# VHH binders against Probable sulfurtransferase: the designs that were tried, part 9

Target 1, 337 residues: Probable sulfurtransferase, of Methanocaldococcus jannaschii (q57909)
Amino acid sequence: MVEINLRELKKYANPFFLTIRKDKILVNNKRMARLSRTKMDKIEEEFGIPVIYSKTYEYVSTKVGRFINKHKIIAPRDIVIVGLSGGKDSLLLLHLLEVYRRKYGIKLIAVTVDVNIGGIRPWKEDTEGVKLIKHHCEMLNVPHIILKNDLDVVELSEILTKHSKGMEFSPCFSCSVIKRHLLGKLAKEIAENENIPYEKVKLAYGHNLDDNSDTILANIFKGERLKFMRPLTRFKYNEVDYQSFKIPLEECIIIRPMLPILERDIIKALEECGIEYYKDKDMCPYSRDRGDSVRRRCHEILEKLEEEIPNIREMVVSSALKTVEYYSKNPYGEDNL
Below, E stands for the ipSAE of ESMFold2; O stands for the ipSAE of OpenDDE; V2 stands for 0.75 times the mean of E and O plus 0.25 times the DockQ between their complexes.

## First folded at step 1 (VHH)

Design c03 (framework vhh_ozoralizumab_d1; at its last look DockQ between E and O 0.01; V2 from the best seeds 0.00; counts 0 for: pae E 10.9 > 2, placed apart)
Fold by OpenDDE, look of step 2:
Structure c03 (fold): chain B 337 residues (1-337), chain A 123 residues (1-123)
Amino acid sequence: as target 1 above (337 residues)
Amino acid sequence: EVQLVESGGGLVQPGGSLRLSCAASGFTFSSYWMYWVRQAPGKGLEWVSEISSSGSTIKYPDSVKGRFTISRDNAKNTLYLQMNSLRPEDTAVYYCAKEVYITGDSEWTFDYRGQGTLVTVSS
C-alpha cells in the first residue's frame, strides 16, 4: 500500500479535515474538507481506497477539535505520545490525532505498554491484540513502540493496599502507575534526545466522559475530595514504593482530548468507520467489570440514569467544575443564601 | 463558468404533478453526481434527490420517496425531477445542485446551484 500523495489529494479535498490511512480515508469534517459525493468518488478512483463518511466520527472529531482548541492542549510541533492499548478509546484517539500531523505539524507516536498482570501479558508482542495495534499504526503510518516491564501490577496493588491506611488499590491503579512510569520515562528521553523542553512532549490518554464522570461520582461515594480529570495536567516528579525500591514517575504532561466524548459515541464512530478494536475484557483480566467495585457501581448508576437523563454525565462534570470555580472565587464562605 | 438553470416550477393543486428541468453548462455534466434540493420559506435546505453520474445510483429521502423521480440526460446536459402526488409541504424553491455535501444532521450545502424554481402546492 502506497502512501497517499497529499499534493494530489489537495486537488479534491482539504486534508486538514481528513484522517488518512493507507487503506481508507476518514472524513473528520465533510464541509470543511469540501467533499461532495463526486469528489469522494474521484478520490476513490484515483487512490484506489474508500472514503468513509461517518456522522458520528464527524461529530466526535469536531467536538474533540473544539476541545483541543479551547484548552490549548496541543501546540504546533508538539510530540504526542499516545498510549495505545488496542481498546476503543486509545484507537479512536490515535485516529483523531492523526490530522494534527498536518494541522500543527506534530509528531505522533503510538506506545503500547506490555504490562505484567499477575503473570499474564495481554500486550505481549506476539499476541493478536498487539498485531491489531501494529496494523492500525501501519495503516496510519504512525511509529509504534512497545515498552516492556516485568513489575507485576497485581503484586503492586497488594503492596500499596498493605501500606495504606484502609485504602484499597486495584490492579488497575497499579497498571496506571506502571504506564505512567514507562511513558513518562520515554517522554523524558525523547525530550532530551530532541533537545526540546519536556512541555513539548505530551502523553495522550484516551480517557472519556464516562471515565471522568465515573471518577467524580466514585470519589464522592468514597467521601474523598472531589476529583476530576483535566484536559491538560502537569505532573510533578513522584515516586511509588514497591517493596525495597521506588518506581520513579517523571515529570510529564498528560493530555486527554476525548474527555468530552461519551463512550457510546466512541464505539459508534469506530464501528461506522470500520475500525476494529478489542474490548477491554478481551485484553485485560481486570476490566471495568472486574475493577474497583465503587467505580463499577458508579458507572452502572450513571448508565442507568442516562436512560432518563441523556446528558447526566455532562452534568456531573459540569457540577464538579462549577463547584471548584465557585469556591476558588469565594474562599471566605460568603453566600447570598 | 458553471451554470445551472432550473425550470418547470409553478402552482399546482394537491395531488398534482410537476416536472422540473435543470439545464447544466460550463462543466462536464456526465462526470458529476447531481442533486435536487429545496428550501421552504423560513426553513433550511433539504435534500430531495440524488443521482450518480451514470444514473445507476439514485436515492431519496423518506419524505419524497415513491412520489419523486430523478433522472438525467447526459447527452442534453439536463437533470429532471418528476414530482407526483404533490403535497402542500412540498412547497419550496427547488434547486438543481452540483457538489452537495452534508454539514450536519439536517443541513445540506452545495458549491453550485441555480437560481431555483418555485413550486407552490395549494388548493
Scores: ipSAE 0.015, ipTM 0.288, lowest interface PAE 8.0, mean pLDDT 88
Fold by ESMFold2, look of step 2:
Structure c03 (fold): chain B 337 residues (1-337), chain A 123 residues (1-123)
Amino acid sequence: as target 1 above (337 residues)
Amino acid sequence: EVQLVESGGGLVQPGGSLRLSCAASGFTFSSYWMYWVRQAPGKGLEWVSEISSSGSTIKYPDSVKGRFTISRDNAKNTLYLQMNSLRPEDTAVYYCAKEVYITGDSEWTFDYRGQGTLVTVSS
């Protein structure tokens, strides 16, 4: 497979609006890339790989780009770690961020966490899922590393549940603790090795509009505060106590550039671009929402409402954000209306 | 820098009472839901009480309901736990905490439990 020479590519198009793989080029914004059918043909002839234009990929790319700019999610020369499970969200996120290597001079690192789940290791290096991840990282020319942990997250959550009266912890909770621990530790090590502030090393997650709107509705139905996913979140150092030991959670920055994107548009963009993702049975026996059935029911409710109100998920998120902002400025009920 | 400093622990006989305090600094105390958690020697953390930022919503597990009362003074940045009818199984180091999210609002644990204050209930 050919390595794309950016000087030669610039003769035909603006690479700030192209996702570049060794096996294909994806068009993030046709007009801003200065592309025409003639130029696409010349690129295909010159480089020997197809140029794929997907209206959906362009829509998603443009919306994410506006979102990143609006919320200052990514800054020049940031180092961005993308956690890859082989699923649709994280793979699209990796592709959408690839262009920022050129736009903002960022460094992009893909990471898979090899977790022990009751003796099962779904992200062990030679699994089909990890082979797919490595293939995409190779095509995008993004370094990929595997972080391994041997602690059994099923046993860890059983420890917490047994000794935590009034609280129950699914294996997914301890899986998240392990992932946050390993990714946060890596981010801290990178920041120290590069002698840069921790804020310059960001953990990118593929949470989408469905995830965020489901979360808000679920909190309403549970009678909880209106908690929601933010585009950028700063986490302070803390620990999770498993009785005989503690798992440290280093301070870190988490970013969520795909929050405004509907799940169905993620799927459509990947399929139109011919990007394979893990479609068959989840490798993890606990990935099927076993720990939060209210959120799954909210997902179904919102899907049905979308049939009548196409932008309902956007309105749910917008309302929650506006409400929190209003009351944080007026916490004692003082109204100017 | 979040600081939570617990005090008021000590040795009491079964049936006795203690009032714990937690002095908070380094964050806007009045904006956060606060918690008491406890840890017996060699055991994991156990949730003991929860109070909303305004103090209007309060929750307890069955093991302490009716015996413990959580309260807060937002003007003094202080959280309290009144413990009555103490039992030997209440022996633990008690910590005050605020919530922290791991990766989202559904993945959370307690934040900055300080050094705690030891409560020993012994005959």
Scores: ipSAE 0.005, ipTM 0.311, lowest interface PAE 10.9, mean pLDDT 84
Fold by ESMFold2-Fast, scan of step 1:
Structure c03 (fold): chain B 337 residues (1-337), chain A 123 residues (1-123)
Amino acid sequence: as target 1 above (337 residues)
Amino acid sequence: EVQLVESGGGLVQPGGSLRLSCAASGFTFSSYWMYWVRQAPGKGLEWVSEISSSGSTIKYPDSVKGRFTISRDNAKNTLYLQMNSLRPEDTAVYYCAKEVYITGDSEWTFDYRGQGTLVTVSS
């Protein structure tokens, strides 16, 4: 592997706007990095590593950076835990957050939860998906932790459904509960071990604009409150009480840096940058059940509407946020019956 | 394969002491919170103690606080419960457990729990 001297690289580019991997250099912002094609060629010749520029990756990286700054999602010297499934969202998020080790001096930790799904373990250590995750973590010099859970996600969903007094809980919901609880506990342990305030340790989720707009529309179709994902959310311990039982959810701070990014732009950025990933649907049998869910139908509806109204997903999120804020301040205004 | 093997249970008179041990294997013991839970005859599962992965955070319910002490040795992959001033109501099967996900009036759900060790407090 070619050792990159940052002082020598600085002759050609501002390394602050580059993601340096062992096998390639990704350009986060061509203009800010002070790069031209001729300079990129010179870097390739001198260091023996390809320099990759993608307009989509630049767009995504810039938009995420603005979003992080606007919502104060990451502070200097934070510890950020990224949950890695091997899927597109979490892997792109890992690459985008790597830059913040230089910009803000954060510590980055990657975590994979090896869940038991009806006896199937899609994230077992020796699987191709986990090998790919390990490869990315090694390339970026990011510590990787595997948390193994033996409670069957299917069994947990059956127990939750039994005690819900008429509600049905999917294995996907149970999986989310287990992952959040384990990651929250890990965040607490890291804060204690590093002797830092708990608010300095954040769980980074790869939720995107499609996820948020799908969630809003699904809540509308179900006649429920307009619930949506926020850029930063603090969850208190034991907030979930389902009548005759409690689900212990550990305290955590969740950040969603890719929340303003369209799924198609995530895929395009990964492809243009040659970042390999696996589809969760190919690994988890229960992801296919999403085809029959209200959320899946909402995704399809918005996907079709997006052909005619390209910014429909942004409009759905913007409308929900503005409406909730308006009526919280003006509950009895005009046109509110 | 996850294994949790409890030991140290037995018959003891009121006011006596017992030390329970739990030998863990098949997972990275030092990365997980550990729990002691018990089930008395004819009753549901009851949480007895919890300890964080590093050992820095420890909690007990009022029923055993001041009498029971949880500890761990990450180098030996072993969890302990020192039980002092035992009472007849402490009679139960004691389980070592890895992660707790749901609690209810009659049901507790664990990532994994051992086979248990019986503690009988009577004359």
Scores: ipSAE 0.213, ipTM 0.652, lowest interface PAE 5.0, mean pLDDT 84
ESMFold2 (binder alone), look of step 2: mean pLDDT 80; pTM 0.795

Design c04 (framework vhh_7n9e_1)
Fold by ESMFold2-Fast, scan of step 1:
Structure c04 (fold): chain B 337 residues (1-337), chain A 124 residues (1-124)
Amino acid sequence: as target 1 above (337 residues)
Amino acid sequence: DVQLVESGGGLVQAGGSLRLSCAASGFTFSDYAMYWGRQAPGKGREWVSGISGSGGSTAYASSVKGRFTISRDNAKNTLYLQMNNLKPEDTALYYCATYTVEWSPDTEVYFDYWGQGTQVTVSS
């Protein structure tokens, strides 16, 4: 299959409101794309591929678009790197960002980190999950890079644990450090090669509303600060010390365009659009969605409470954000009630 | 109410074998990635082996690779560790657990949920 001719497609629809794949077209906004059933039929007739309308995909696309504009997450001509594990979140994110190649003139790059976990490589090039990632990248005409890490994240976690006084570090911590190291290094290399500021290269993560609200509630139950994920975070250079060596974490910008989207809407959008994905638990023994019992229990608590308070996840995030803002401005405050 | 109960430990001679079991209750077992950890006398805890929720992916510490096999039976809500060619250095309290969430610059790792453990003693 070849790339769709945009000049011919423009005869029927506004491509600024479509997600374009070689095998199908997804509708980001039917009205703004100027589509009717008749025009969709003509596109299918001329290009030989289906036009898929999903109410959920339209909802998610619209909400993400508003969020990007509100928080200035993506700027014209940015380079956006999407980390792909084959899971639902990053795959939907990749599809949602495709249209910004036209709207904002961004360059989109997909990256998979082939991490070494106890001698096993769940994201090795010939695995079923990575084959699926390659298929989606090819259909979306997005460059795909595989970054191979030779350091055993299990051995790294053993080194940290051995030299800490009573603290155990799981392999998932070391895995996260290695992924962040490699993605940050790639972002820096791209900025230098293109001769642009580092702020023009964004690392895009697929964190969602469930992730954020679960994190806030878990931090409350643990007596931690009310830490929450932000739409755009700027990181200065840092290092993780493994005793025998140090792993640099380069200065970078991380963005989270799907932060306002519920997990159930991500799943529904993918299913309605016929986009196949691998669950993290099937590719890696360390699944972020299911690995943490405290965070998972918070997820279950919020699911139960949604029956009585439908917008509870939005309320949890809103409450934390407003409270931080209030005390930042008014450390000695005047409370009316 | 999440509960993990380990069993199958005991005294065994070097070169012997043991199969450990972990019975899980109070959560949807197949949704959770699991691991086996151990703590030797006078030492900190160390990660031994991990398995994804489906059982499709496994990983092992370098010290046990080729000798230990992790597996699970989701229909029985049970995690297993088959330990072959045991060495005196394998003597430890073995416990099963869920993994922490992935750490990122914006988040921190959270406590793993651990069972009480089962003692494994390997004589020379």
Scores: ipSAE 0.000, ipTM 0.306, lowest interface PAE 12.4, mean pLDDT 83

Design c05 (framework vhh_gefurulimab)
Fold by ESMFold2-Fast, scan of step 1:
Structure c05 (fold): chain B 337 residues (1-337), chain A 123 residues (1-123)
Amino acid sequence: as target 1 above (337 residues)
Amino acid sequence: EVQLVESGGGLVKPGGSLRLSCAASGFTFSSYAAAWFRQAPGKEREFVSAISSGGSTTYADSVKGRFTISRDNAKNSLYLQMNSLRAEDTAVYYCAAEITYEVSGNTYEYDYWGQGTLVTVSS
């Protein structure tokens, strides 16, 4: 296992359609990479590593690439920070973004936040999950940073809940606030050190199609605003209440490149490519699996309905998007009663 | 390297005013919360005022209404405007910046401290 010489690789394939690791090459698009079995065999002979073709990985990579281009999620020379928990979503995202170091000349940085959860640190540097994250970052030749936070997210959630008689804040909410705080600070520091605008530094999140459709349906069942996640969100500076002091949330841009991808396709792509990941429930007692009960029920409902309507999750999201577009263009009419 | 340098201290009569300044260097000051503390001879260090990176302020009851904390992120500077000074305000004033978040209960930990500037209020 040695670092691949791109000049030599170009003799056999277009590296703009490959995910390149020290231990294997994944095919993002076989045709666009100009690969045949003969050329894949020659690459394996020349570089001593396997070339893995997964139909699911190709499907996912192509769909993400189209989505990135359609919504201008990543621009040339951007710096992209990927938050890694060792779970399936963020690890696949890291692999899918590797090729953009060549396509768009981006810098890719992986970050793990070592959060304090009731005195437990699931993402402490010496844990099996973090060792796995380090392995993948090493194979992809991506810098990895660990940010430590000593604020107890369980204690924080209890304090926030106590000071709001009408609102309940979960440990997951507090955890997301602390991660956003630390990642936002890092993004701002990087932008200032590189002397570039904050818009050039993107925080990449692994939200997927299941997340978006579950959220929309849950909002309907709760009688809340029909809201959904967007491919790119620009956040102005904000603060979260912590008694009389505030937790700063720096101005940043969050991107969600995997938003059109089904969770089952994420799992299948990782399995077909031989990419190992940890389940969230094994790392954190307050994982997404144990969150909002209405949202979890909606996930189960949509999963069951997929047996009869295979594209139901896409239809749910499409309906919400088309409705917003319709009313923004047609604010008056018989439907506006 | 990280450095905080206080200035603006001095001798002032009761009822007078002083403006303290703190210059930060070696880190991205604008990304961190900052605070003023003071310590009178033979007493423990006490909190005076804090300001978040976004400008939210907190004051000790003893100085509320008399002191105003502010920051200028373009100059990496922190200020404390002190009005209606009293003999009991006599102390060495320290600038502090929060580089890491360490919270136990309701307490923030500040990692970087300046060398202090002396404020003496006497006739």
Scores: ipSAE 0.000, ipTM 0.093, lowest interface PAE 23.3, mean pLDDT 80

Design c06 (framework vhh_8cml_1)
Fold by ESMFold2-Fast, scan of step 1:
Structure c06 (fold): chain B 337 residues (1-337), chain A 124 residues (1-124)
Amino acid sequence: as target 1 above (337 residues)
Amino acid sequence: EVQLVESGGGLVQPGGSLRLSCAASGFTFSDYAMGWFRQAPGQEREFVALISWSGGSTDYSDSAKGRFTISRDNAKNTVYLQMNSLKPEDTGVYFCAATVEIRYGDTYTEYDYWGQGTQVTVSS
């Protein structure tokens, strides 16, 4: 696989609106890329690789691009670390961010965390899932780092549950803590080594519209505040206490460029573009139980309601955002409370 | 096709200087850490120097510290090794290498791409 010569490609298309791989080119925006059938044919003839147009990928890419600009999620020269589990969300995110190496001059780094789950390592370097991740990173010409953790997340979840006051923590929670710890540590090391401010290094998560709406509904069912995920979150230093030791969570910035995208559109975009990904059931022993049972139930409820109210997930998120904004501006208002 | 092409080797006398260059093509150069390794006759390949993706961080073997300087030009897809105060022990084939493994960047087996090498001979 030869890397595409951008100067030659620019004769036919604007590479600021393409996702460039060694084995194929994906079209982020056909009009803005200045592509016609004739130009796509010429690119295929000259470079020997297909140009794939997917209406869904174009839709998703355009929506993500607008979202990034609206919320100032990525700045020029940022370093963006993408956590890759081999699942659909993080793989699509990696592809969608590729173009920003040209648009904003960012650096992309892909990271997989090899987590110990009761002696099982679903993300061990020699697994088929990690080989697939490596293949995509190679095709996109993105550096891929594997971070190994030896602490058993099942044991950690048992420790947290035992010492909590009536709360139960799943292995998935401990897994997320370990991943956040290692990614934050890496981000800090990169910022220090490159002599740049920590805010120039962003951790990109593949959270989507389904995730956000599920979270909001679950918080309602639990009688909690309308907590939801934001496009960009600044995290201060914190620690998770496992009784005999503490796991540091370094100060970092987390970005979620795919928050406005429905899970079904993520799947459709990947399939139309011929991008292989691993199903949850094939990677992790706990994949069927992705954590909070209330959140899982809310996912099922919203999925069923989408049959009657197609935009219900968008409405749930919109309602929460408008409510928070309204009451932050009008804490008392004119409501008869 | 991914290629790393070394140049600048040659014959010098002890105390002399050489500047090695490595021209990279076929990958996104600025995303990779670049290293220099050398192999003397009858010996294993050994680490010499490493430079991070941006050039903001460098590392050197004990034998190279204070004598060698690694640098890069991302606009030209080129990494350099300036070698001063050369000793007969510096004789060998010098290889440039590219890696995405920042944890083990000085380990020979963990580099993704390797050049063909350029001969450096230090003798009187």
Scores: ipSAE 0.000, ipTM 0.193, lowest interface PAE 16.5, mean pLDDT 84

Design c07 (framework vhh_brivekimig_d4)
Fold by ESMFold2-Fast, scan of step 1:
Structure c07 (fold): chain B 337 residues (1-337), chain A 124 residues (1-124)
Amino acid sequence: as target 1 above (337 residues)
Amino acid sequence: EVQLVESGGGVVQPGGSLRLSCAASGFTFDDYAMSWVRQAPGKGPEWVSSISWNSGSILYADSVKGRFTISRDNSKNTLYLQMNSLRPEDTALYYCAKTYVQFEGGHTEYFDYSSQGTLVTVSS
């Protein structure tokens, strides 16, 4: 590891557009940092660590930054909790949000939920995935908390399905409910311990553009309301209520900074920057076989159509947003479209 | 190992009061909603009351509303049931149980509760 003096680095680049790690320097914006390949090579020679530039990472970090500003997702001195599964989305999100400790003075906390899935624990402390998460947290100097859950999410999904009137709840749904419960509880405890308003504590989710467009199309195919994910959502306690049961969830604020980013761009940015993520989901039997079949089919349909219409996912989301905006402003009269 | 140990039962006269306690161990107590379930001699189990992990949601069976008060102390991993104005029909073995989800009424088969219980007898 090398000590990098930001004042020395200023001879070659604008450090505001660089992300300095112990083992590398990531270029957030090459032009704004005033870098050329020659200058990057000089920095590598002088400081003895690689300077990594990815056009895709630059695109992603810039787009996320604009999205955060446009929707006021993060405020100065916020506390942001990132749920880490070791997967691509949450790890890239962690790396992108680390910069906001300097820009906005936020406090960043990483949390992994050790869930029980049919007797297996993919996020148990000694697993390869959790070791990778710990490595990233140590590299970024981010506090990491592991929350252990003992309730079997498979058993919970069976109980919920049994008592629903025609609805089927997957283990993935039950898993998300348990994670949301534990993260919301942690957010409340942090707000109370820090003696700050709960609005200052945000739960950051790694949802992306594929997730949102898949959800919209799936809701259309199911004849459901046109539901979609928003950049910032405030949830009320006991918002989730079913006929035969209630799921009491703590009041929280969820943010989705990567919502405008395509999944393929997330993968490409991670690979070009040499950011390792856990690719192996084979240890979770429900990630492939028992997810929402309609949503999976919609993903495949949109992926195929991208060959003919490259911006189709953006168009799907745009159409939904414009429709909601239009009818909220003009709920009466004839349709002019 | 998950353990739930009930105590506080006894013999009381009609109109009397008792306070039941349930000491929990082997799991993260404040991650779960907790419930009281009772079983009278020769009858099936009956749900009595439930309290959410943070005490923000409390539910009672119609038969005990206004007479019983459920509470919890997460710092002590303990669930309580304050029983006032006891009636002969309250005579039963009382069990404590845990779940993430609050079910109303007849879903006692999905609760994780102790087989031992604590006996409450209200003399007629």
Scores: ipSAE 0.000, ipTM 0.330, lowest interface PAE 10.8, mean pLDDT 81

Design c08 (framework vhh_7zox_3)
Fold by ESMFold2-Fast, scan of step 1:
Structure c08 (fold): chain B 337 residues (1-337), chain A 122 residues (1-122)
Amino acid sequence: as target 1 above (337 residues)
Amino acid sequence: DVQLVESGGGLVQPGGSLRLSCVASGFTFSSYEMGWVRQAPGKGLEWVSDISSGGSTGYADSVKGRFAISRDNAKNTLYLQMNRLKPEDTAVYYCAKIEFTYSDSGYTVDYAGQGTQVTVSS
């Protein structure tokens, strides 16, 4: 396949509102791209690839664009690193961010962490999931980096448990710690190599509205604080102290452009655009996707309640955000119940 | 101070049954998802089964139809009834407390007990 000539494409459409792949073009906003069926047909004829219009992809693209602008989570000339597991969320995110190479002049990099899990490597370079990730990166003309970690996350869990203050940790926890550390280190190395401020390198995660609302409800059921994910989070350098063992956590900036998007709209957008994805539960032997976790149960409850309260997930998130804001401004005020 | 104490393991013949128990303390047991994971000699950890605070259950394909997970919130106890045991079920079985906390990676923190050995052989 050949890379699309943007100068020739501009004769028919505004490329600031298109996701451009070597094998197809996706429409982020039909009106703003100045597309008609006739122009789409001419593009297909000239470039030999289909132009796919999905109403859902347009809806998602527009909502994500407004969210990015509202919260200023991507700035011109930023470097954005997308962690790819082969799952639906990160793959859609990669496609949605492609247009920002033109709109904001960002540099887009895809990263997969090849973790060692008890001698098993679900994200080893020659696995079916990683082959699919490579295919999408090639089609989008996005550099793909595979970070190989040799430390066994099962062994790390044992070390953390041994050196903890009486706590025991799973391989899932250790895997998450390793991935965050490696991505943070990579972000720092890229900033140094490009000679730019660290604040210009962002880690983009595919968290969505279901993730956020499920998390809030699960925290309520567990008697925890109403913790929630924000559009942009700055993590300072830290060390997790487990007595004689210290884990360095590199500083990083995490952004979540898809936070306002419902999971069902992510799936629908991928399906309507013909974008294949690999399910996370098929990659990792420690996935609890087959079980009914508290979070999955909360997901089911909220999905059921959406029939009566269509915006329930948005209301759950909004309630948590407004509560934090209110009590931050009025720590000694009376309750307005 | 979270503590999970497993019991009920042992040596059993193929086709036999065992009932594992896990007594939990130091947290509000009824509020947490609980599960069983196992580690066979020379292999990594394998998820076996879990049960939500609401009683919904999940099972690995390798044990579905043979194992049954249950909980007694009044006794802070998790159970795994294992039937029609196979040599392939030989492993150390760990009781796990499943906790989701806020995380940018969306991870779950599990607290595992000391484990109980299950050996299926004649």
Scores: ipSAE 0.000, ipTM 0.135, lowest interface PAE 18.1, mean pLDDT 79

